VH-VL binders against FAD synthase (ribL). Designs and how they scored, part 39

Target 1, 153 residues: FAD synthase (ribL), of Halorubrum lacusprofundi (b9lsn4)
Amino acid sequence: MTRVVAQGTFDLLHPGHVHYLEDAATYGDELHAIVARRTNVTHKPAPILCAEQRRDMVAALTAVDEAHLGHPEDVFVPIQRLDPDVIVLGFDQHHDEADIAAALAERGIDCRVERASGRDPRYEDELLSSGDIVDRILKQRGSDCDGAREGQR
Short names: E, the ipSAE of ESMFold2; O, the ipSAE of OpenDDE; V2, 0.75 times the mean of E and O plus 0.25 times the DockQ between their complexes.

## First folded at step 21 (VH-VL; framework fv_fasinumab)

Design r6 (from p1 with light chain N31K; at its last look DockQ between E and O 0.81; V2 from the best seeds 0.00; counts 0 for: pae E 9.0 > 2)
Fold by ESMFold2, look of step 21:
Structure r6 (fold): chain C 153 residues (1-153), chain A 122 residues (1-122), chain B 107 residues (1-107)
Amino acid sequence: as target 1 above (153 residues)
Amino acid sequence: QVQLVQSGAEVKKPGASVKVSCKVSGYDLTELSIHWVRQAPGKGLEWMGGFDPYSGETIYAQKFQGRVTMTEDTSTDTAYMELTSLRSEDTAVYYCATDFRWGKYDYFFDYWGQGTLVTVSS
Amino acid sequence: DIQMTQSPSSLSASAGDRVTITCRASQDIRKYLGWYQQKPGKAPKRLIYAASSLQSGVPSRFSGSGSGTEFTLTISSLQPEDLASYYCLQHNSYPLTFGQGTKVEIK
């Protein structure tokens, strides 16, 4: 059996997440998704949803066989525990595939590193990031600097 | 880092109950999967039960079902194991042990409490 | 229930010796096996997880191998500080079950 790992925050789910996981699933027989804990998200705003909720939503996706929470102290521990054959990076992750492969090899993980394809927008007003969804909510339903709270509905 | 500090040794008479505590520090108890393992003098390790984060339920070893209750107080980050109707063969060191919650196939017991000796004698 | 049969139950070896402990599962447990060391009077400590992955901070003389039903813990060069009892644990399914233990003594 070929075990595949995908990893991400998976906050407010959007079609980009679904595409990533569907593409990752094509690399093997069993797709495991690792959902980052809040403490692991250091290079962007903290996720809106708690880790358990994010994991449960990811686990419900047809492409995902199992979803797991990340390790709060060492992001490589879940990968070592799963011992995958393939790790699929997200399309827009800035890590070099070779650098990731070297870090895995240093830790004794014999695993191919692949990168998922990107998803182009298919609809005119489609949002493909959790940040964009949050921004849209704030613009349409949030208070702003120049307004009374009349737009809070 | 996770630290588990257990309550002190207990001496009990047969038929009594004991409640051992395990205080978690460094992390919120709700991020951990607490299990209890005991060891009779000169014997091996015996799993008693613990929280299964996949099902969200506490699973008890069949041998102890009906006599053991495992609870958690998230306001004090303390887990408890209560064993009732004590017998002399319940004399053992009781450990709490844990890892961070993972999912279906947890790899358990990266962190251990120091152990609590419970002696049951008439 | 999955039974774990550990052998030998005890052994005595000299410092520097290579020591091998085996653990057999009554059913396929894939790689869901850990190895634990317990020094006298102390709580257990995990050495190996996922059958073969070395826990951080554990000396490299310890190694684990196997999958399915047969697993091995090896100490390549026994040290005086390795005096302990060693246990395997399967966590493929509940109830979690330990092997009976192997007491390692140094001559």
Scores: ipSAE 0.011, ipTM 0.639, lowest interface PAE 9.0, mean pLDDT 87
Fold by OpenDDE, look of step 21:
Structure r6 (fold): chain C 153 residues (1-153), chain A 122 residues (1-122), chain B 107 residues (1-107)
Amino acid sequence: as target 1 above (153 residues)
Amino acid sequence: QVQLVQSGAEVKKPGASVKVSCKVSGYDLTELSIHWVRQAPGKGLEWMGGFDPYSGETIYAQKFQGRVTMTEDTSTDTAYMELTSLRSEDTAVYYCATDFRWGKYDYFFDYWGQGTLVTVSS
Amino acid sequence: DIQMTQSPSSLSASAGDRVTITCRASQDIRKYLGWYQQKPGKAPKRLIYAASSLQSGVPSRFSGSGSGTEFTLTISSLQPEDLASYYCLQHNSYPLTFGQGTKVEIK
């Protein structure tokens, strides 16, 4: 049995996440998703949803066999625990495959590193990033928060 | 770094109850899965129960079912284990142990309290 | 319940000796096995997780191997400070279960 690991923040799930996980699942027999904690997310704004909620949502996806929370301090702890055959990086993840492979080798982890394909938008209004979703929400609903304060005076 | 500090030693009579506390520092209690392990004098380690973050339920060993209650106070970052109807056989060092909430059955007990001796004697 | 059979229950060896402790599971536990060291009067300390991963700060003379139902903890060169009891723990399924323990004495 080939075990595959995918990892990400998976905040405000969108079709890009689904594509990533479905692509990752093709590399083996069992897909494990590692959901990053807030402490793990340093290169972008903190996720809107708590890690447990994100995990539960990821776990509900057909392509995912199990979902796990990441380690707050060391991203390799979950990998070591799962001992996967393949790690599949997201299309837009900033980590280099060679760097990850080297880091795994240094730790004695025998795991190949692959990268998932990207997904092109299929709809005119399709949003494929959590950040873009947040921005749209703010644009459409942010003005409503200002109006409610004026009515209670 | 996670630190677990347990309450002091207890001496109880048979039939009494004991409540051991485990205070967490370094990380929030909500980030951790607290489990309890006991060790009778000169004996091995015995798992009593603990919190399963995947199901959100507290799981107890069948041996202690009905006598043990594990609770948490997130406001004080303190976990509790209460054992009722104490018997002489319950004389043991009780440990809280924990790991970060992770996945199903993934409890590695990276961190341990110092232990609490509970002596049950007439 | 998963039974963990640990052997031997005790051993005595000299400093520098190779020591091996075995743990057998009554069913497949994959790699959901940890090894713990407990020195006299102290709380247990994890040495190995995921059957073969060395805990940070643990000397390299400790190693774990195995998967499924057979697991081993090896001390390549026993040191005086290794005097302790050692336990395996399965966490594949509830209830979590420990091996009976191995008491390691130094001659």
Scores: ipSAE 0.376, ipTM 0.797, lowest interface PAE 1.5, mean pLDDT 91
ESMFold2 (binder alone), look of step 21: mean pLDDT 91; pTM 0.937

Design r7 (from p1 with heavy chain S33H; at its last look DockQ between E and O 0.61; V2 from the best seeds 0.00; counts 0 for: pae E 13.7 > 2)
Fold by ESMFold2, look of step 21:
Structure r7 (fold): chain C 153 residues (1-153), chain A 122 residues (1-122), chain B 107 residues (1-107)
Amino acid sequence: as target 1 above (153 residues)
Amino acid sequence: QVQLVQSGAEVKKPGASVKVSCKVSGYDLTELHIHWVRQAPGKGLEWMGGFDPYSGETIYAQKFQGRVTMTEDTSTDTAYMELTSLRSEDTAVYYCATDFRWGKYDYFFDYWGQGTLVTVSS
Amino acid sequence: DIQMTQSPSSLSASAGDRVTITCRASQDIRNYLGWYQQKPGKAPKRLIYAASSLQSGVPSRFSGSGSGTEFTLTISSLQPEDLASYYCLQHNSYPLTFGQGTKVEIK
């Protein structure tokens, strides 16, 4: 049995998240997703949704067998607990695969590091990041705007 | 920094009940699992119960089922353990201990309260 | 229930000595084992998680090894402040169970 771990913030879910998790699931028999806690998101705006809600939304995705909250102090704690065979990085995650593999080896985690494929937009005006979704909301609903989004296709 | 502060020592008669509190600061109680562990004088550590993320329910050690209730008040970030029908064998230090709320296989007990001595005098 | 058999129950060693403590699980618990230190009059403190991973802020003289049913905590060079009782804890399945403890004394 091959256990796969994926991790991310997973704030406002979008098709990029779904693709990432579906691609990660192809690397093994069960997929565990680790949802980052707010305390672990330090170099960009904090996630809008609380960690439990983000975890519950991820858990509802068909590709995900279980979803977990990350550890607020040490991001490797849940990985060691799960003892995965494969960790799959997101397509756009900047981390060097070799550096992640070295950190895992230092901790005695015998685990491959892979990277998911990217998802190209399939629809005009498709939003593939939580930041883009937030920006769209603010532009259209952030003050006294009252325009409704017109139908696309 | 997470801190767990427990209520003060108590002396009880056999047959009475005790309710020990554990106030959490530095994190929301809703992000933590609270477990209770006791230690009789000169003895080892004994797990009494805690939240099981797999079942989504609180699990009690079999020897305490029917006598123990573990509750939480998120408005005050305080967890409680109530033990009823006290016996002299229940004399112990009672600890609350946490791990972070997430799925199966994640009980690490990163943080411990200072302990609450409960003495049951016959 | 998973029984955790810890040995020895106590030991005395000199500062600088290498100390080993073992725990045996009655069934396979993979790496779901932690090691805890309890100094006299204090609450326990986690030293090792996932059988072999050192908790942040714990001195590197502490190490853990093993998986499955056999686990070892090692103190490579015992220091006076290591006077404590040490416990293993399995968290593979409920009920959570501790080893009986090992009291470490300094000669």
Scores: ipSAE 0.000, ipTM 0.549, lowest interface PAE 13.7, mean pLDDT 84
Fold by OpenDDE, look of step 21:
Structure r7 (fold): chain C 153 residues (1-153), chain A 122 residues (1-122), chain B 107 residues (1-107)
Amino acid sequence: as target 1 above (153 residues)
Amino acid sequence: QVQLVQSGAEVKKPGASVKVSCKVSGYDLTELHIHWVRQAPGKGLEWMGGFDPYSGETIYAQKFQGRVTMTEDTSTDTAYMELTSLRSEDTAVYYCATDFRWGKYDYFFDYWGQGTLVTVSS
Amino acid sequence: DIQMTQSPSSLSASAGDRVTITCRASQDIRNYLGWYQQKPGKAPKRLIYAASSLQSGVPSRFSGSGSGTEFTLTISSLQPEDLASYYCLQHNSYPLTFGQGTKVEIK
C-alpha cells in the first residue's frame, strides 16, 4: 500500500483544493491530508476558519482518506509519524521539491516528493484562492456594514 | 512551548479522595490531549487514562474505572484527575502528560508535568 | 491489552559503551512506539517517537529502530549523563502500556 501526504491550509475550500487533493490521491492508495495550524501559516494572512473546522471539511472530501492537524512547530513531525511513500506539494506552494527531498533525506525519511498540477478556471467568476474569496466577500458585503452604522446615528 | 504545572504533594488517609490539578500554559488546553501516568516508589510508569482526541472520549485504564475521574476546565486551562477510595497502593507520583491533538496518529507525551506525590497512609 | 516486554531490567556499562534496550510487543503495533528517559527524581522525557524519530534536542547517540513487534533503543556511546531509567510506550491502542523499564547504570 502506497501512502500519500498532501499539506495545506485549506481555508475556505474551493475547487483548487479539490483538484490538488484529487491529483495527490492518484499517486498512491491512501491519501492523508495535513491541515496547517494557524501558527504554521506565516507567509499569508491567518486563516478565517479554525484548524479543526478546516480538518473536518477536508476529511469530508472523497479523495481524502484521513485528515490531520499539523504540528505547530515542525512540519516534519507529522511526516515522520505517517511515514508516507509520497509527499505531493500543491501547485502554488513555495517549497522547492529538491529542498524538501533533501530535508527528508537528512532526516532519514524515505519519501519521494511530487508536485500536483494546477487547475485552470472552468467558468467565469470562478475563485480558486481563499484570498480571492475573502476579497469578493468584502467587496459585496463590506459596504453593508458601513450602511448599518450610518443608520444608527 | 507547552508547560504543565501540577499541584503540590498530598497526604491522604485510606478511603479518602485526592484531586490533582495540571495547569497548561503556552497553548490552549483545547489543542492538547491530557493523559495521566503514575509511578509508585521504585516502580515503573503506569498509564491511568486520558483524552482521546480521535474519538473525543476520555478513556480510563480498567484498573481505575469507577474510581478515577478526569476533567478539564478550558476557561482556566487546567486539567484535573480525581482518584477516590484511596489505598496504600495508590501511593505514587502522578504525572500529567500531553501532546498536540492532531488525529488518529497522536504522538503521545512530548510534554510532562513535574509530578505530584500522593502519599496514602493510615 | 498489548503487553510490552522490555529487556534487560537493568544494565551496567562503561562510558563509551554501546547500549541496547529492547521492547517486544505482544501484537503488531506498527510504529506507534515511543522511548522515554527518566532521570532520578525527574519526570520522563521523550527521546524517540514513531519508533525511530529522534526528538528535537536529543543527542544523536540515541537512536530507535524496529516496527511491528520488535523495537530497540540504542545508545551508541554511553555518557555519564545517560544514567537513567528508560521506558518504551506503545500507543497503537488503548490501554496505553509501558515496558517494565530498564535501569542504566554507569561503571
Scores: ipSAE 0.350, ipTM 0.785, lowest interface PAE 1.5, mean pLDDT 91
ESMFold2 (binder alone), look of step 21: mean pLDDT 90; pTM 0.927

Design r8 (from p1 with heavy chain S55R D106E Y111R, light chain S53Y; at its last read DockQ between E and O 0.67; V2 from the best seeds 0.00; counts 0 for: pae E 3.4 > 2)
Fold by OpenDDE, look of step 21:
Structure r8 (fold): chain C 153 residues (1-153), chain A 122 residues (1-122), chain B 107 residues (1-107)
Amino acid sequence: as target 1 above (153 residues)
Amino acid sequence: QVQLVQSGAEVKKPGASVKVSCKVSGYDLTELSIHWVRQAPGKGLEWMGGFDPYRGETIYAQKFQGRVTMTEDTSTDTAYMELTSLRSEDTAVYYCATDFRWGKYEYFFDRWGQGTLVTVSS
Amino acid sequence: DIQMTQSPSSLSASAGDRVTITCRASQDIRNYLGWYQQKPGKAPKRLIYAASYLQSGVPSRFSGSGSGTEFTLTISSLQPEDLASYYCLQHNSYPLTFGQGTKVEIK
């Protein structure tokens, strides 16, 4: 049995996440998703949803066999625990495959590193990032919050 | 870094109850899975039970079902283990142990409390 | 329940010796096995997690190996400070179960 690991924040789930996880699942027999904790996310805004909620949502996806929370102190601990055969990076993840491979080797993890394909928009107004979803929400609903406060004064 | 500090030693009579506390520091209790392990004098380690955050429920070893209750107070970051109907065989050091919540059945007990001796004697 | 059979129950070795402790599971537990060291009068300390990975701060003379049903803890060169009891733990399924322990004495 080939075990595959995918990793991400998976905040506001969108079709890009689904594509990533489905592509990742093709690399083996069992897909495990590692959902980053808020403390693990340092290069972008903090996720809107709590880690547990994100995990539950990811776990509900057909392509995912199990979902796990990341380790707050060491991102490699979950990988070691899962002992995967393949780690599949997201298309837009900034980590270099060679760097990850080297880091895994240093930690005695025998695992190959692959990268998932990206998804192109399939229809108009499709949002394929959590950030874009947030921006859309703010644009459409942010103005409504200001109006409601003025009416209660 | 996660630290666990347990309550002090207890001496109880048979039939009595004992409640051991485990205070967590370094991380919120909500990020940790607390389990309890006991060790009778000169004996091995025995798992009693613990909270499974993936299932959202406390799991008890069958041996202690109906007699043990594990609770948490998130406001004080304190976990509790209460054992009722104490017997002489319950004389042991009781440990709380923990790891970060992350997956199903996957508890590695990365951190341990210092232990609480509970002596049951007539 | 998964039974963990640990062997030997006790051993005595000299400083510098290679020591091996084994743990057998009654069913496949994959790599969901930890090794713990307990010194006299102290709480257990994790040495190995996920069957083969060394806990941070643990000396490199400790190593773990195995998967499925057979596991080993090895001390490549026994030191006096290694006097302790050692336990394996499976966490593949509930109830969690420990091996019966191995008491390591130093000659």
Scores: ipSAE 0.420, ipTM 0.819, lowest interface PAE 1.3, mean pLDDT 92
Fold by ESMFold2, look of step 21:
Structure r8 (fold): chain C 153 residues (1-153), chain A 122 residues (1-122), chain B 107 residues (1-107)
Amino acid sequence: as target 1 above (153 residues)
Amino acid sequence: QVQLVQSGAEVKKPGASVKVSCKVSGYDLTELSIHWVRQAPGKGLEWMGGFDPYRGETIYAQKFQGRVTMTEDTSTDTAYMELTSLRSEDTAVYYCATDFRWGKYEYFFDRWGQGTLVTVSS
Amino acid sequence: DIQMTQSPSSLSASAGDRVTITCRASQDIRNYLGWYQQKPGKAPKRLIYAASYLQSGVPSRFSGSGSGTEFTLTISSLQPEDLASYYCLQHNSYPLTFGQGTKVEIK
């Protein structure tokens, strides 16, 4: 049996997340997703949703066999616990495959590092990022009581 | 760092109850899964139970069902284990122990409290 | 319920010796096995998780191996401070079960 690991924040789920996880699943028999805790997210805005909710939503996706919370003190502990055969990075994730492979080898983790394919928009008005979803919500809900409509709520 | 500080030693008569506390610091109790383990003098480690956040329920070892209650107070970050109808064979050191919440198959017992000796004698 | 059979129950070895402790599970527990050290009068300490990964701060003379039903803890060069009782724990399923322990003494 080939165990695959994917990781991400997975805040507001969107088709980009689903594509990533479906593509990752093709690398093996069993896909495990590691869902980052708020403290693990350092290179972008903090997630809107709590980690347990994000994990439970990811676990419900058909491509995902199990989902797990990240570790607040060591991001490699989840990978060591799972002992995967393959780690699949997201298409746009900023990490270099060779650097990740070296860090894993130093920690005694013998696994292949791959990168998922990207997803192009398929539909008009499709949103493929949590940030875009937040922006849409703010545009539609954040200003609907402005101007001449102040008393209409 | 997560730290677990337990309440002090207790001396009890048979038939009494004991409630041991486990105060968490460094992290909120809601980030952890707290379980209880006891060790009779000269004996091995025995799991008693704990809260499983993935299941949303407390799991008790069959041996203690009906006599033990484990609770958590998130406002004070304190876990409790209460054992009733004490017998002399309940004399043991009682530990709380924890790891960070993970998922369906939890990990256990990374950090341990210092232990609480409960002596049951007439 | 999954039974953990640990052997030996006790051993006495010289400093520098290689020591091996084994645990056998009554059912497949995959890699959901931890190894714990308990020095006299102290709380247990996790040495190994996921069968083979060293806990942070644990000396490299300790190693774990195995999967499924057979697991080993090895101390490559026994030191005086390794005098302790050692326990395996399975956590593949409830109830959580420890092996009965192995008491290690230094000659």
Scores: ipSAE 0.394, ipTM 0.796, lowest interface PAE 3.2, mean pLDDT 90
ESMFold2 (binder alone), look of step 21: mean pLDDT 91; pTM 0.942
ESMFold2, fold request of step 24: ipSAE 0.338, 0.360, 0.382; ipTM 0.791, 0.801, 0.792
ESMFold2 (binder alone), fold request of step 24: mean pLDDT 93, 92, 92; pTM 0.951, 0.947, 0.946
OpenDDE, fold request of step 24: ipSAE 0.353, 0.300, 0.365; ipTM 0.787, 0.778, 0.798
ESMFold2, last read: ipSAE 0.323, 0.386, 0.350; ipTM 0.783, 0.805, 0.794
ESMFold2 (binder alone), last read: mean pLDDT 92, 93, 93; pTM 0.951, 0.952, 0.953
OpenDDE, last read: ipSAE 0.327, 0.235, 0.377; ipTM 0.780, 0.755, 0.801

## First folded at step 23 (VH-VL; framework fv_fasinumab)

Design u1 (from r8 with heavy chain T30K, light chain S52K; at its last look DockQ between E and O 0.81; V2 from the best seeds 0.00; counts 0 for: pae E 7.8 > 2)
Fold by ESMFold2, look of step 23:
Structure u1 (fold): chain C 153 residues (1-153), chain A 122 residues (1-122), chain B 107 residues (1-107)
Amino acid sequence: as target 1 above (153 residues)
Amino acid sequence: QVQLVQSGAEVKKPGASVKVSCKVSGYDLKELSIHWVRQAPGKGLEWMGGFDPYRGETIYAQKFQGRVTMTEDTSTDTAYMELTSLRSEDTAVYYCATDFRWGKYEYFFDRWGQGTLVTVSS
Amino acid sequence: DIQMTQSPSSLSASAGDRVTITCRASQDIRNYLGWYQQKPGKAPKRLIYAAKYLQSGVPSRFSGSGSGTEFTLTISSLQPEDLASYYCLQHNSYPLTFGQGTKVEIK
């Protein structure tokens, strides 16, 4: 049995998240997702949703066998606890695959590091980031009581 | 840094009850999985029960089920363990211990309280 | 219920000695095993989590190994301050169960 780990914020879920997790699942028999806590999200705006809600939503995805909250003090602790065979990075994550592999090795984590494939937009106006979803909400429903939504095809 | 501070020692008679408190600082109590472990004099560690974040409920060791109640007050960040119908065999040091909530297969007991001695004697 | 059998129940060793303590689980617990140190009169302290990972602030002379049903805690060079009782804990399944403990003395 091959245990796979994926990690991310998974705030407002979008098709990019689903693709990432589906692709990660192909690397093994069990997919465990680690959901980052708000305090560990420093490279982008703070998530809108609380960590428990984000974890529960991720856990409901078909590709995901179990979802876990991240560790507030050390992002590598959950990985150590799960003892995975494969860690799959998101396609667009800014971390260098070699840097992650080195960090895992120095912590005694014996696992393979892979990177998921990317997902191209499939629909006009499809949103593949939580930030874009927030921006559209604000534009259509923000400080004005009225708003308009574009149709999706 | 998570810190756990327990209430002071208690002396009880058989048949009485005791309620031990565990004050959490450094994080909100609701971010933690609080468990209770006891140690009789000269004996090893014995798990009594605790909150299971995966099930979202408190699990009690069978030995204590019906005699123990574990509660939390998030407004004061304090966990409690109440043991009723005390017997001399319940003389022990009672510890609260915790780790961060994250899911199934928790690695428990990263942080420990200082312990509370409960002595049950006639 | 998963039984944890620790051995030895006690040992006496000189400073500088290599010390090993073992725990055997009655069922496969994967790596859901922690090692704890309890010095006289004090609360337990976690040394090792996930069978082999050193807790922050724990001296590197401590190490853990094993998976499945057999686990070992090693102190590569025993120090006077390592006088304590040591416990393993399985947390793969409820009820959580500790080994009966190993008392380490310095002779």
Scores: ipSAE 0.049, ipTM 0.689, lowest interface PAE 7.8, mean pLDDT 87
Fold by OpenDDE, look of step 23:
Structure u1 (fold): chain C 153 residues (1-153), chain A 122 residues (1-122), chain B 107 residues (1-107)
Amino acid sequence: as target 1 above (153 residues)
Amino acid sequence: QVQLVQSGAEVKKPGASVKVSCKVSGYDLKELSIHWVRQAPGKGLEWMGGFDPYRGETIYAQKFQGRVTMTEDTSTDTAYMELTSLRSEDTAVYYCATDFRWGKYEYFFDRWGQGTLVTVSS
Amino acid sequence: DIQMTQSPSSLSASAGDRVTITCRASQDIRNYLGWYQQKPGKAPKRLIYAAKYLQSGVPSRFSGSGSGTEFTLTISSLQPEDLASYYCLQHNSYPLTFGQGTKVEIK
């Protein structure tokens, strides 16, 4: 049995996440998703949803056999625990495959690193990032909040 | 770093109850899975039960079902194990142990309390 | 229930010796096995998790191997401070079960 690991924040799930996980699932027999804790998320805004909720949503996807939370102190601990054959990086993840492979090797983890394919929008106004969703929300609902405050004056 | 500090030694009569506490520091109790393990004098380790965050329930070893209750107070970051109807055979060091909550198949017992000796004697 | 059969129950070895402890599971537990060290009068300490990964801070002379039903803890060069009891733990399924333990004595 080939075990595959996918990792991400998976905040405000969108079709890009689904595509990533579906593509990841093609690399083996069993797909495990590691959902980053808030503490694991660096160099980007904190997720809107709590880790447990994100995990539950990811776990509900057909392509995912099991979802896990990341480790608060060491991102490699979950990988070691799962002992995967393949780690599949997201298309837009800023990690270099070679760097990841080297880091895994240093930790005695014997698995190959692959990268999932990207997904193009299929229709107009499709949002394929959590950040874009947030921006859309702010644009649509933020203006409403400002208008409501002006109306109460 | 996660640290577990347990309550002090207890001496009980047969038929009595004992409640051992395990105070967590370094992380919130909500992030941890607390389990209890006991060890009779000169014997091996025996798992008693613990919280499974994936199932969202406390799991007890069959041997202790109906006699043991494991609870948590998140406001004080303290876990408790109560054992009732104590017998001489319950004389043991009781340990709380923990790992971070992460999924269905957790790797437990990254950290241990110092142990609590419970002596049951007539 | 999954039975963990640990062997030997006790061993005596000299400093510098290679020591091997084995645990056998009654069914496939994949890599859901931990090794614990317990020094006299102290709480257990995890040495190995996921069958083969060394816990942070544990000396490199300790190593774990195996998967499925057969697992081994190895001390490549026994040190005096390694005097302890060692236990395997399966956490593949409930109830969690320990091996019987191995008492390691230093000659």
Scores: ipSAE 0.588, ipTM 0.867, lowest interface PAE 1.1, mean pLDDT 92
ESMFold2 (binder alone), look of step 23: mean pLDDT 91; pTM 0.942

